VH-VL binders against a6w1c8. Designs and how they scored, part 1

No score or structure here was measured in a lab: all are predicted.

Target 1, 192 residues: a6w1c8
Amino acid sequence: MSLSINAVARTQEGKGASRRLRNEGLVPAVIYGGETAPVSISFKDNELLKAVGTPGFLTGLVEVTVEGKTEQVLVKALQRHPSTGAVMHMDLQRAQADKAITTRVPLSFINAAQSEGVSKQGGRLTVESKLAEVRCLPANLPEVLTVDVIKGQLDQIFHLSDVILPEGVELVSLLKGEDHDQPIARIGKSKR
Below, numbering starts at 1 at the first letter of every chain, in headers, positions and changes, except where a header shows other numbers; antibody chains aren't numbered by Kabat.
F, E and O are the ipSAE of ESMFold2-Fast, ESMFold2 and OpenDDE, as the mean of both directions, binder to target and target to binder. V2 is 0.75 times the mean of E and O plus 0.25 times the DockQ between their complexes.
[cut] marks letters that were taken out.

## First folded at step 9 (VH-VL)

Design v5
Fold by ESMFold2, look of step 11:
Structure v5 (fold): chain C 192 residues (1-192), chain A 124 residues (1-124), chain B 110 residues (1-110)
Amino acid sequence: as target 1 above (192 residues)
Amino acid sequence: QVQLVESGGGVVQPGRSLRLSCAASGFTFSSYAMYWVRQAPGKGLEWVAVISYDGSDKYYADSVKGRFTISRDNSKNTLYLQMNSLRTEDTAVYYCARGFTYIELEGTYYFDYWGQGTLVTVSS
Amino acid sequence: QSALTQPASVSGSPGQSITISCTGTSSDVGDYNYVSWYQQHPGKAPKLMIYEVSNRPSGVSNRFSGSKSGNTASLTISGLQSEDEADYYCSSYTDSSTYVFGGGTKLTVL
């Protein structure tokens, strides 16, 4: 399902303008990327708070409607209030159908309990990374990447190369070379 | 690796003041929001206060607002709780807890590291 | 008392699975995925077990899992072991920009 949120265009920018917007219950944001100029927008505080708490909003494609026109975007960055964690500003990147995007997607480790390392050898799965950075066309963006650890043994370390990749999806770290095949999880002995 | 050590607890009379300290190490203290959470003897956890990474914003539970002041000294990696006009109901173990960073996309609403706590007893 | 309701106690035998509930409102639990769970052994500080409803931090056993349905979050512990005996607290970030804890649940392993 496609996540959506309404926004309003804004022409005022800078620290002073952003503070005034937040005092009025609005969160400033910028849509950038593609072949068009950046657009300054704002969201209602309460609507944005609900949206960022919704699975897939921060890691997947989102439809943003500005003055009746809808754009597909990705959340690329956010700045949070230092005390409350409320979103203070968001950077949104346009997702163009024919241009590759780079974003982070969640990793899902499945079948650890049924693995020999956990079920028979006294091991426990420890996750080292919960997200992986991918590059793909927008149509190929997965909601989650799976690592099936059913065949895991005690003391086994899983790496980025163990991630099951859908067609059209690349892991950014592996594009830098095989020495960037970083650990993402391990099956190790229980502590207690 | 991450370590939080509270100090300054003790026994005080109602109406008096006490200042708690929390020494932080093993992480970049000045990048994190910090919390005080308390637990009365035999009772559950209660959030007390939060302070932003740079000390510019502070929020308090209604039960302590106007009496307690949270502060920090980032040059000393230390969090403080000034507790004025203490009441018997403030008797608790006070925990220092690490919050989220303002920088990460995954700035989430949980407390991933806790100190061992310091006991404050308010009695006549 | 707290804004989040937990059962006062729950018990189970070694090897069984148990579930601890945490019920709030739409503004505490239902509309948001900010529920976290903490384990506290006697005399010790709380330890984060689950965050964002269902995620495990590094070093937490996969026997611990979390879920949510409507205004109720749940912590499930499978394959109970004696070291799981502890108090368990849920918490969430609320609409009023505050943090709330449940009243706690004492887990007894028989």
Scores: ipSAE 0.000, ipTM 0.496, lowest interface PAE 11.7, mean pLDDT 83
Fold by OpenDDE, look of step 9:
Structure v5 (fold): chain C 192 residues (1-192), chain A 124 residues (1-124), chain B 110 residues (1-110)
Amino acid sequence: as target 1 above (192 residues)
Amino acid sequence: QVQLVESGGGVVQPGRSLRLSCAASGFTFSSYAMYWVRQAPGKGLEWVAVISYDGSDKYYADSVKGRFTISRDNSKNTLYLQMNSLRTEDTAVYYCARGFTYIELEGTYYFDYWGQGTLVTVSS
Amino acid sequence: QSALTQPASVSGSPGQSITISCTGTSSDVGDYNYVSWYQQHPGKAPKLMIYEVSNRPSGVSNRFSGSKSGNTASLTISGLQSEDEADYYCSSYTDSSTYVFGGGTKLTVL
């Protein structure tokens, strides 16, 4: 299931035009990718901000409707003002069913409290990476990648290779080689 | 419709404290930096303080540094200004304002929406 | 930080055009196209009239226009009306990543 949002096509482009849009409570964006030309669009800022606050919007497939036509896209870039946090621009890449996509998805660590390292040995799980980059077809894109740490021991380090991979999903780092199996979490002593 | 409504103004003696509030509506409050701007009677506009969208970044005018504290509660769509050690020169109408910024530079370029202001009078 | 320089007052008759100047330095008005103008009626909050030197927000009359040359920005009000009588403030972004206001100009419609 994908999230959905409405947009309006725009004809004016450029920095000045974008500023005017933002002044009007709109956020400029672009849809690109595939065989079709890029399309400049705008979102209502309140609607977009709500969407951005919804889990999965920034990491999953999104349905964007423009003038009655719906496209499936991925958020590839979301530009925010570094101080105000206001959304200034968004890049959306078209998802093609037969083309592999590369994107980052959230990591979920389960059973930490029940692990021996935590429950018996007094450790605490520390997450070092919250996201992982994957390559897959759009239809196989997971909402989250799970790491089961139930067998975790004190001082144990979990790596990308410990991620439970769904069918058709690859971790980009691991594709680069075994030396790219980076740590993503660890069970260490709790600071008291 | 964007609305900003200030409250908390009044008459206080020098050295006392006062807390202003600004209730925001009609927009996603948590996505905008908010400002306090004041205007002394018969005088011009003066920037007072700014707070980022999540409250992690705060800046103050030199005239109020160490005395005033800007804060916000995004769950309540409310902006605050805690004013301590008030002075007679702090007497002014205090406006809350929404800032418009550009991505190429840090800071606010202009204020697109203003409240109606609340009067703070500091007198012995 | 020094305020931008505005004339204390300007006046005009209905139907005339008037111009309010706002003079800064190369560190503010001169370096950036981020000059804004605000209108303030007595007892009211400021209202944004011009942003980025010459752009009007929606709902602002096309009688208001802005320009800049060197370190001086200008607000022009054409077809002056009685309702235009107010204080006008310019502002600009600065090299210090701050926002500076002008001293304000009182416009009287004769």
Scores: ipSAE 0.012, ipTM 0.541, lowest interface PAE 9.1, mean pLDDT 88

## First folded at step 13 (VH-VL)

Design y3
Fold by OpenDDE, fold request of step 20:
Structure y3 (fold): chain C 192 residues (1-192), chain A 123 residues (1-123), chain B 110 residues (1-110)
Amino acid sequence: as target 1 above (192 residues)
Amino acid sequence: QVQLVESGGGVVQPGRSLRLSCAASGFTFSDYAMYWVRQAPGKGLEWVAVISYDGSDKYYADSVKGRFTISRDNSKNTLYLQMNSLRTEDTAVYYCARGFTDELYGTYYFDYWGQGTLVTVSS
Amino acid sequence: QSALTQPASVSGSPGQSITISCTGTSSDVGDYNYVSWYQQHPGKAPKLMIYKVSNRPSGVSNRFSGSKSGNTASLTISGLQSEDEADYYCSSYTDSSTYVFGGGTKLTVL
């Protein structure tokens, strides 16, 4: 079951219209993708902010209801106010069950404390990438990708290829070639 | 390595002015909102002011509004706080802090802080 | 605008677990999952320990954990060590599009 949120359709476009929406406590957004035309919508800012703060909202499938019609979407872009952090605009891409989607999902690193690099050699796990871009069908979209670092040694670098991939899920970077196996974490003594 | 170094603190009399600086290094300064946060002796943390990444937006706490001005020079990787009409209650260690917004996780917080500079307002 | 409510002090022995509470309102801690915790040693700058209620920045010990229930956020420190002795501040996003800090908690390691 995906997260759900309500929106209202809007007809006015442009920066001026968006500013007016914000002044009214609304956040402009757009739903696009598929064979259907893009739809301009707005969210209540407070409700959206709460949603954005909910785990999985920005990285998973979301059900958006507009005028009684519900669509499954992914958050593809989020614009925030550079000072307050308030959401200013959001791009939502439609997800269709039979079409592969590309999105970023969180990485979870397990067994760091028990790893030789940490437990015996005095290292610490430093996460360099918290997200990984995946390609999969919506039904196969994982909530998180796991990286087991139990065998990690001091100064070892973990890469995307170390990610445990669920069935039907591909890492986009690896699809581009072996030279795109990016580092995602490291066990070392360096501090933040 | 991210570094923030405050300077400009000192002892001043009430009604006087003081200008603080924060030198940033180890990151793309122009990509981040910057904050001033102060801490009176023996007291807690208090937000003072914020400036957007490009300086186009500024916000102030009510306690300093009209008296303090936050600014930045991205070419110099420096944050400023112009403090006018200083009051005894403005006495505090002033920290510059980097504001971080994660567009994918919806997180906004102060991830790096300077060591602070002491401002003492006394007769 | 009012500070979040924290206990003035907490104490524990080495190896123990302690919890620091941070109580706000529905306009800050209750409504948003944007609670942060900062550690501050005497004469030092605050250090980010927890963000977004329960997330640890890189380099922060897994002995530190965060949670939230209702209008109260909590910081738990397990396996207490002498180096953990410090002041701890919570912070939360507010409906005013700003941040509010707690009053701070002095943690003493006995």
Scores: ipSAE 0.025, ipTM 0.593, lowest interface PAE 4.3, mean pLDDT 88
Fold by ESMFold2, fold request of step 20:
Structure y3 (fold): chain C 192 residues (1-192), chain A 123 residues (1-123), chain B 110 residues (1-110)
Amino acid sequence: as target 1 above (192 residues)
Amino acid sequence: QVQLVESGGGVVQPGRSLRLSCAASGFTFSDYAMYWVRQAPGKGLEWVAVISYDGSDKYYADSVKGRFTISRDNSKNTLYLQMNSLRTEDTAVYYCARGFTDELYGTYYFDYWGQGTLVTVSS
Amino acid sequence: QSALTQPASVSGSPGQSITISCTGTSSDVGDYNYVSWYQQHPGKAPKLMIYKVSNRPSGVSNRFSGSKSGNTASLTISGLQSEDEADYYCSSYTDSSTYVFGGGTKLTVL
């Protein structure tokens, strides 16, 4: 089922205008990309926060309706208030279901506590990258990419090549060669 | 390991002031939003205040707005609550709590709590 | 009031499963997937057991699970142990951009 949300067009722009919108419970956003001019919009704060909490909203195609016109978009970036978690601004990129997209997907590291590096060798997992850039068709876009560190030893470094990839998903950095196999996490001792 | 240790509680008469402290260790304090949550004796939990990781944004429950001030000193890994014009209804155990934060999802729950410090406001 | 409703107490025998309910409204539990559960032993600090309805933090036993249906969230504890005897609080984000807690449920292990 397709995720959707309603928005209204906005004519006020700039930092001062964005602050006024947020004071009235509206979240400024921009739809850009494709062959159509950028559109400045706003969402109701509570409706957007509910949508952001819905699985697939941040990682998949979303239908945004602006005054009767529907756009297919991908959430490209968002800004959150550091103490309340409220969405402050959102960037939306136009996408097509039949064209490959490039976007960032969260990494999830599992089984660190059960690894010998952590459980027996006094190590701790340090995450160095929370996101990985992927290329895929929108239908293949995963909500999260998993890195299983169960076999991790003290001083081991995990790289992008350790990410478990679903069918149809490629890591953009690895397409550039093995010298782009960046570290993403390590098991190391605490500083003392 | 994450530790949060509150101090500064005590018995005080209505209208007086107290300052609570929360000493943090085992994590990078300046990366996290911090909260005060209180619990009246025999009652449930009530959110009191929040301060952003750098101290630039502060928010308060309506019950304490104008009387309480949250602050932090990131060089000392310490969270503070200045409590002025105390009322008997402010009697509670006061907990400091760490909010979960990341670049995508913000803070909607409290992943680590201190042991609390008791504030008693009575005549 | 917007407080979340929990039963005052529940009880179970060692090895059994129990469920604690947390009933709110569409303005909190119903429309938001930001429900959390906290365990509090007497005289101790609360501990986060479940966040975002069903997620367990690292170090929390898989005997604890969370779910939601409509305006009611549930915490289920399987394989009940004496150390599970505590107060349990739910919480949720609200339309007022604040957090609200339930009144708490005392779990007694018989």
Scores: ipSAE 0.005, ipTM 0.511, lowest interface PAE 11.0, mean pLDDT 81
Fold by ESMFold2, fold request of step 20:
Structure y3 (fold): chain C 192 residues (1-192), chain A 123 residues (1-123), chain B 110 residues (1-110)
Amino acid sequence: as target 1 above (192 residues)
Amino acid sequence: QVQLVESGGGVVQPGRSLRLSCAASGFTFSDYAMYWVRQAPGKGLEWVAVISYDGSDKYYADSVKGRFTISRDNSKNTLYLQMNSLRTEDTAVYYCARGFTDELYGTYYFDYWGQGTLVTVSS
Amino acid sequence: QSALTQPASVSGSPGQSITISCTGTSSDVGDYNYVSWYQQHPGKAPKLMIYKVSNRPSGVSNRFSGSKSGNTASLTISGLQSEDEADYYCSSYTDSSTYVFGGGTKLTVL
């Protein structure tokens, strides 16, 4: 899926300008990275609030349109109001087509109900990690990574090495060595 | 001003069902994840369930899985908890709480709470 | 039973400082910066006092502060006042993608 949002360029910067924007129902943001200078932008508060609630917005590539020009970005950081949770500021990193990116993508565990561990041995799948950190070119960024647990047995632990990887996608933790093959799920006994 | 008002609590026998409601006002309800948190009399807080802003994702504590169902009607600004097969240990004040989710962990903090509605499960 | 351990009670005199501990594991308090603290007066709903370990919401007194070290988070209340007498709960996100509370600590102001 393709996630997109419109933004407006802004010329006012700094702490005082950011507070004035928020008072007008606008959320300040900055697009950093790549070979071009940072661009200061703003989003409409209501549009941004809906976007950040959309699955994949915070974990995947987002198309931001500023005055008719579209850039692909990753959400790098956001600041929320501590009592309302409203987004107060957002940092966006440009995704360049020829540069590898590092980001976190959702894991999808399939076939648990059909596994022997669940269907025959009284187990239940417990997911221990919902996300995995990947490195890839932007064009290769998957929306989701699949872990097929059809062969799972009771007490089996699934690890990052069990993730089905598309071409061009690496798991960052596995690049660090065998002792970083982190557990991501297990089939354990049902609660009594 | 954010307001959350729970209703539907009462006294019921074990094995029966109740449906709790939470009426929301003072904010755009459809932009927020919503929670149920309960507190047995004289005891601590226990997370019960969460539902995403659009209702597409629901998660439950192990103590209530299979018996409770969280739902929402964004056109009515209302959160629901359907409680089936009630047990005496489900006796508690049930709070409706507002939170936010991000995609990274689905973690929340509970910035606004209702006053709660008491559910008593006894013979 | 809760996964986060808090002392059942703590006490202090007006004007003193008190610290409430919240001990978890590497699977919650240790690895995540999503620890929160809630204050609850009798018969009232909980109120958020600290979020993300050490952040104070607007309108919460600067007498309240939070920290963590290893698997233990701490809430510190300085300059105790009679209105601080309440129950205090910590909470944390967990590796199991769930949300957990501590058992609560009753603070008595002597």
Scores: ipSAE 0.000, ipTM 0.397, lowest interface PAE 12.7, mean pLDDT 81
Fold by OpenDDE, fold request of step 20:
Structure y3 (fold): chain C 192 residues (1-192), chain A 123 residues (1-123), chain B 110 residues (1-110)
Amino acid sequence: as target 1 above (192 residues)
Amino acid sequence: QVQLVESGGGVVQPGRSLRLSCAASGFTFSDYAMYWVRQAPGKGLEWVAVISYDGSDKYYADSVKGRFTISRDNSKNTLYLQMNSLRTEDTAVYYCARGFTDELYGTYYFDYWGQGTLVTVSS
Amino acid sequence: QSALTQPASVSGSPGQSITISCTGTSSDVGDYNYVSWYQQHPGKAPKLMIYKVSNRPSGVSNRFSGSKSGNTASLTISGLQSEDEADYYCSSYTDSSTYVFGGGTKLTVL
């Protein structure tokens, strides 16, 4: 199911305005993309907190309702507090059904424990990347990408090309060329 | 329940190095930004350094930048301050402090402090 | 960054109400509601008394209150008691993404 959140349009912009919003329990954000002009909005802090804590909010399609109008968006960027990591601002990109989107999707590694490298050879799976950037139509956006490591051997390195891609989904890195097939995990001996 | 205990202070000569530690307990250490704050004898509070919850971000006061290094080991619930090229003006009680985090607004304050450890730099 | 401005000392008699000011700029106290106040007894670590201008942590007496107007924050202590004698420091978030402390105020209970 698509996640949904309410927002309010705002007219004031700038650092000072953002500070005031935060003081009022609001988090500033912007919706952009498509043929429509960018819209400055704000979220209630409690609602946003709940949303951010919900799986898929930061990596999937989100329905944002502003003054009765609902739009599908992706979280594209977060401005975070440099010390605490708290969200200070959010960039939201509009998603259109007929236009490809680019976003990061979580990777799920399955069957590691049953792999020969782990089960018989005493190895351990180390994940080097938890997310992968994909390009697809909104309707084809997966919630998670799976990497089956059942055939994994000790000292084996898994790459983006090992990801099981659903139809209509492309890995952005691989689109750049074979030299961009980055490692995402490995089975190795634990040094701990 | 929350406790912060500084250690490593002492008397050192100018130009020498010293490493402070802060042992944290009673809370999930890895969830909080941590600070070093110092207080020279008879003087006010001065923030020294801050490190984010995961250690990815570090900030220093201009007075210690390039000489001090803040770090943390979340597996040991310990905060560190490596102090190099110490100067007489670095003489102070050094406190570790927990930064309370507002998840959305970035608001933080020092809700818990250690007892402090005295660093004396003298020839 | 320059410290916030506090009076060096204030005094009051038991039972009275006193106020300590903390003056900053629009880049700290003025723009943010991130003012904190700390109490420090001699030889002790600072203790958080007020956060976000006017909020009291659990366990802090309701005799302590905070406010802000413009670029000046204020700590008010009502019903002054001997135990309130201490140094008080204000602090505020700044545009530099850090906190700055005031110079401190010595409160004497007469």
Scores: ipSAE 0.025, ipTM 0.578, lowest interface PAE 5.2, mean pLDDT 89

Design y3
Fold by ESMFold2, fold request of step 20:
Structure y3 (fold): chain C 192 residues (1-192), chain A 123 residues (1-123), chain B 110 residues (1-110)
Amino acid sequence: as target 1 above (192 residues)
Amino acid sequence: QVQLVESGGGVVQPGRSLRLSCAASGFTFSDYAMYWVRQAPGKGLEWVAVISYDGSDKYYADSVKGRFTISRDNSKNTLYLQMNSLRTEDTAVYYCARGFTDELYGTYYFDYWGQGTLVTVSS
Amino acid sequence: QSALTQPASVSGSPGQSITISCTGTSSDVGDYNYVSWYQQHPGKAPKLMIYKVSNRPSGVSNRFSGSKSGNTASLTISGLQSEDEADYYCSSYTDSSTYVFGGGTKLTVL
């Protein structure tokens, strides 16, 4: 149920220190937020590579153990090597069970191929947003948010308000008002 | 529409040089890492080189390291491969490919390919 | 280092399902390494069919699916059609910071 990874505390920071750590097979990271001061840590490169490939690591709650102390965190940002995709640096936000978190969650568009817009009207689904920013308690954090486009027609535009929301989950953009119901996908002809 | 067009291939003798070009259109070229991948006649695909979106990072397969140089000109939407000290083993169709970057997942894969340009190295 | 191993050829009849394997090591195709699949018709450039093990790009037929178990990734083509006759390549990152392709599999539709 719970994804875990071990880390080592570090005292050296800055761009020069980060390069030296990576040369030693370590990936620098920072845990921030919550009730405790930021902590600079490192992960073993091979262990982190495997963890990043695990479903839910980048979008869900992760337990990080530093010197025997375990913290529940979210991956908030990562920097990747442009050719290999290897993680070069990672930012982690502490999650508290009783405090709402804000993070990006993947959007899954289902049933496009079966829609009339795609299957009968010559359209193709174009995804314009792969992620949506949500606000919820950690326990309510979904792995993915679903948009069912089965009833989609040619030229139809799907918006954030079309996202199926679990209980306790809010879309941050929609909290800002009706003019923030942004397009997230459309069915259109290839040459448009 | 995304289009990648390679040019500059030809027949050369071992030890000579060639410069390949790839003209890109239909997308913001400067947002993407770009790749060269080659395919020897009757053989499989082999990654050759990659260059980051701004040209600051370049990486090469061991088989070409020190002989090939990848570069880009974002003002011309053009990718280059300078091939020096060519060997008969370098004979292949050379493809230009676009890397797709997913910032959250940081995954690179080749979502668009050119049709390739043939380089033949023969004595 | 180990190359990604694919069968040289596979065949199937129209309407059947076939599976192409891609076997590596934990450093190439492991629990956590991403795998992509490419289709190449004769004389044509490769086309991305599957990325991150099992994701289909927009515009790829849902007859194509991907999976991974241990050090083996699989591409499954259901409802086989004559147009599926092509070469198929898997690819992965390696621990040595290289991007590798499998040797390719020729799919013949009987």
Scores: ipSAE 0.000, ipTM 0.437, lowest interface PAE 15.3, mean pLDDT 81
Fold by OpenDDE, fold request of step 20:
Structure y3 (fold): chain C 192 residues (1-192), chain A 123 residues (1-123), chain B 110 residues (1-110)
Amino acid sequence: as target 1 above (192 residues)
Amino acid sequence: QVQLVESGGGVVQPGRSLRLSCAASGFTFSDYAMYWVRQAPGKGLEWVAVISYDGSDKYYADSVKGRFTISRDNSKNTLYLQMNSLRTEDTAVYYCARGFTDELYGTYYFDYWGQGTLVTVSS
Amino acid sequence: QSALTQPASVSGSPGQSITISCTGTSSDVGDYNYVSWYQQHPGKAPKLMIYKVSNRPSGVSNRFSGSKSGNTASLTISGLQSEDEADYYCSSYTDSSTYVFGGGTKLTVL
């Protein structure tokens, strides 16, 4: 099931309005997408903090309830404080069941310790990319993508094409062509 | 028992370089944005530079842009300030300060300060 | 990066109450509640006295209080004591996501 969070509709717009919201312990955001007009909303400070700290909130489908109406959305953009990285504003895109969505999903690498490169050849797995951008219908959105590195040799580089893709899920980079098959991890000797 | 200890200050001629360090202890260094603030003799406090908790973002006062570089090594709990092309107007006590933040709104204030290190730029 | 405006000096007798003003703009003091105050004795590092306009850190005397109206923040020290003699600086978050300090106020206890 998707995560859920409550929000309040707001009518005031602009930089000054956003400042006032933050002073009141609220975080401004916007919901957009589809045929419906964008809606400006705000989240309670403490509630959003908890949500952001929950795995899947930033990478998965979220149910946002505004004045009794619930919408399924994706976190598409974050404005963060430059000093701390704290969330200052959020862009939320509506997810429609019959329309493909694009979002980033976490990568999970399994069987590294058992791989020949690590177990026999003294290497270690170094992850270069922790997320991958996917395209799929909302119902097919995975929580995580798996990369099995069991057959990995020392100095072997793993690419996006090595990701185990669930049905209905595509990697955006690979859709652009073979030259976009980017490296995501490697087994090498530790330099530390 | 939060503690910040600056070092590296001294007397240097204009145009030369100097590197300041700030050793942090008593807290999780990597969780906080860190600041350099300076104070010229007999003058007020001036913000110099800020670095985010993981070093991904850096900002500088206009007066030092292009000449100073802020950095940090979280594995060593140390903050740095590389000062190049020093000028006489850079003469000041340089303080290391910890920025207190909440998770959503960023840094609100500087809750801990070092005792400072004196940098004197003179011919 | 213009400094916030503070009086150069204020004075008071022991037991009196004094107020130090800090005037900014809508880009700093006006629209944010991120004003802080620092006390600095000669040859010492600044010490945080007030944060977020009116909050006191632990260990700070309740004789120190802060407020804000419009673009002006104020630090009030009641029951003035000789140990309060120091320089006081205000600071505020700005629209540029940085901080600006006031020019400082020298407090003399007569």
Scores: ipSAE 0.025, ipTM 0.585, lowest interface PAE 5.2, mean pLDDT 89

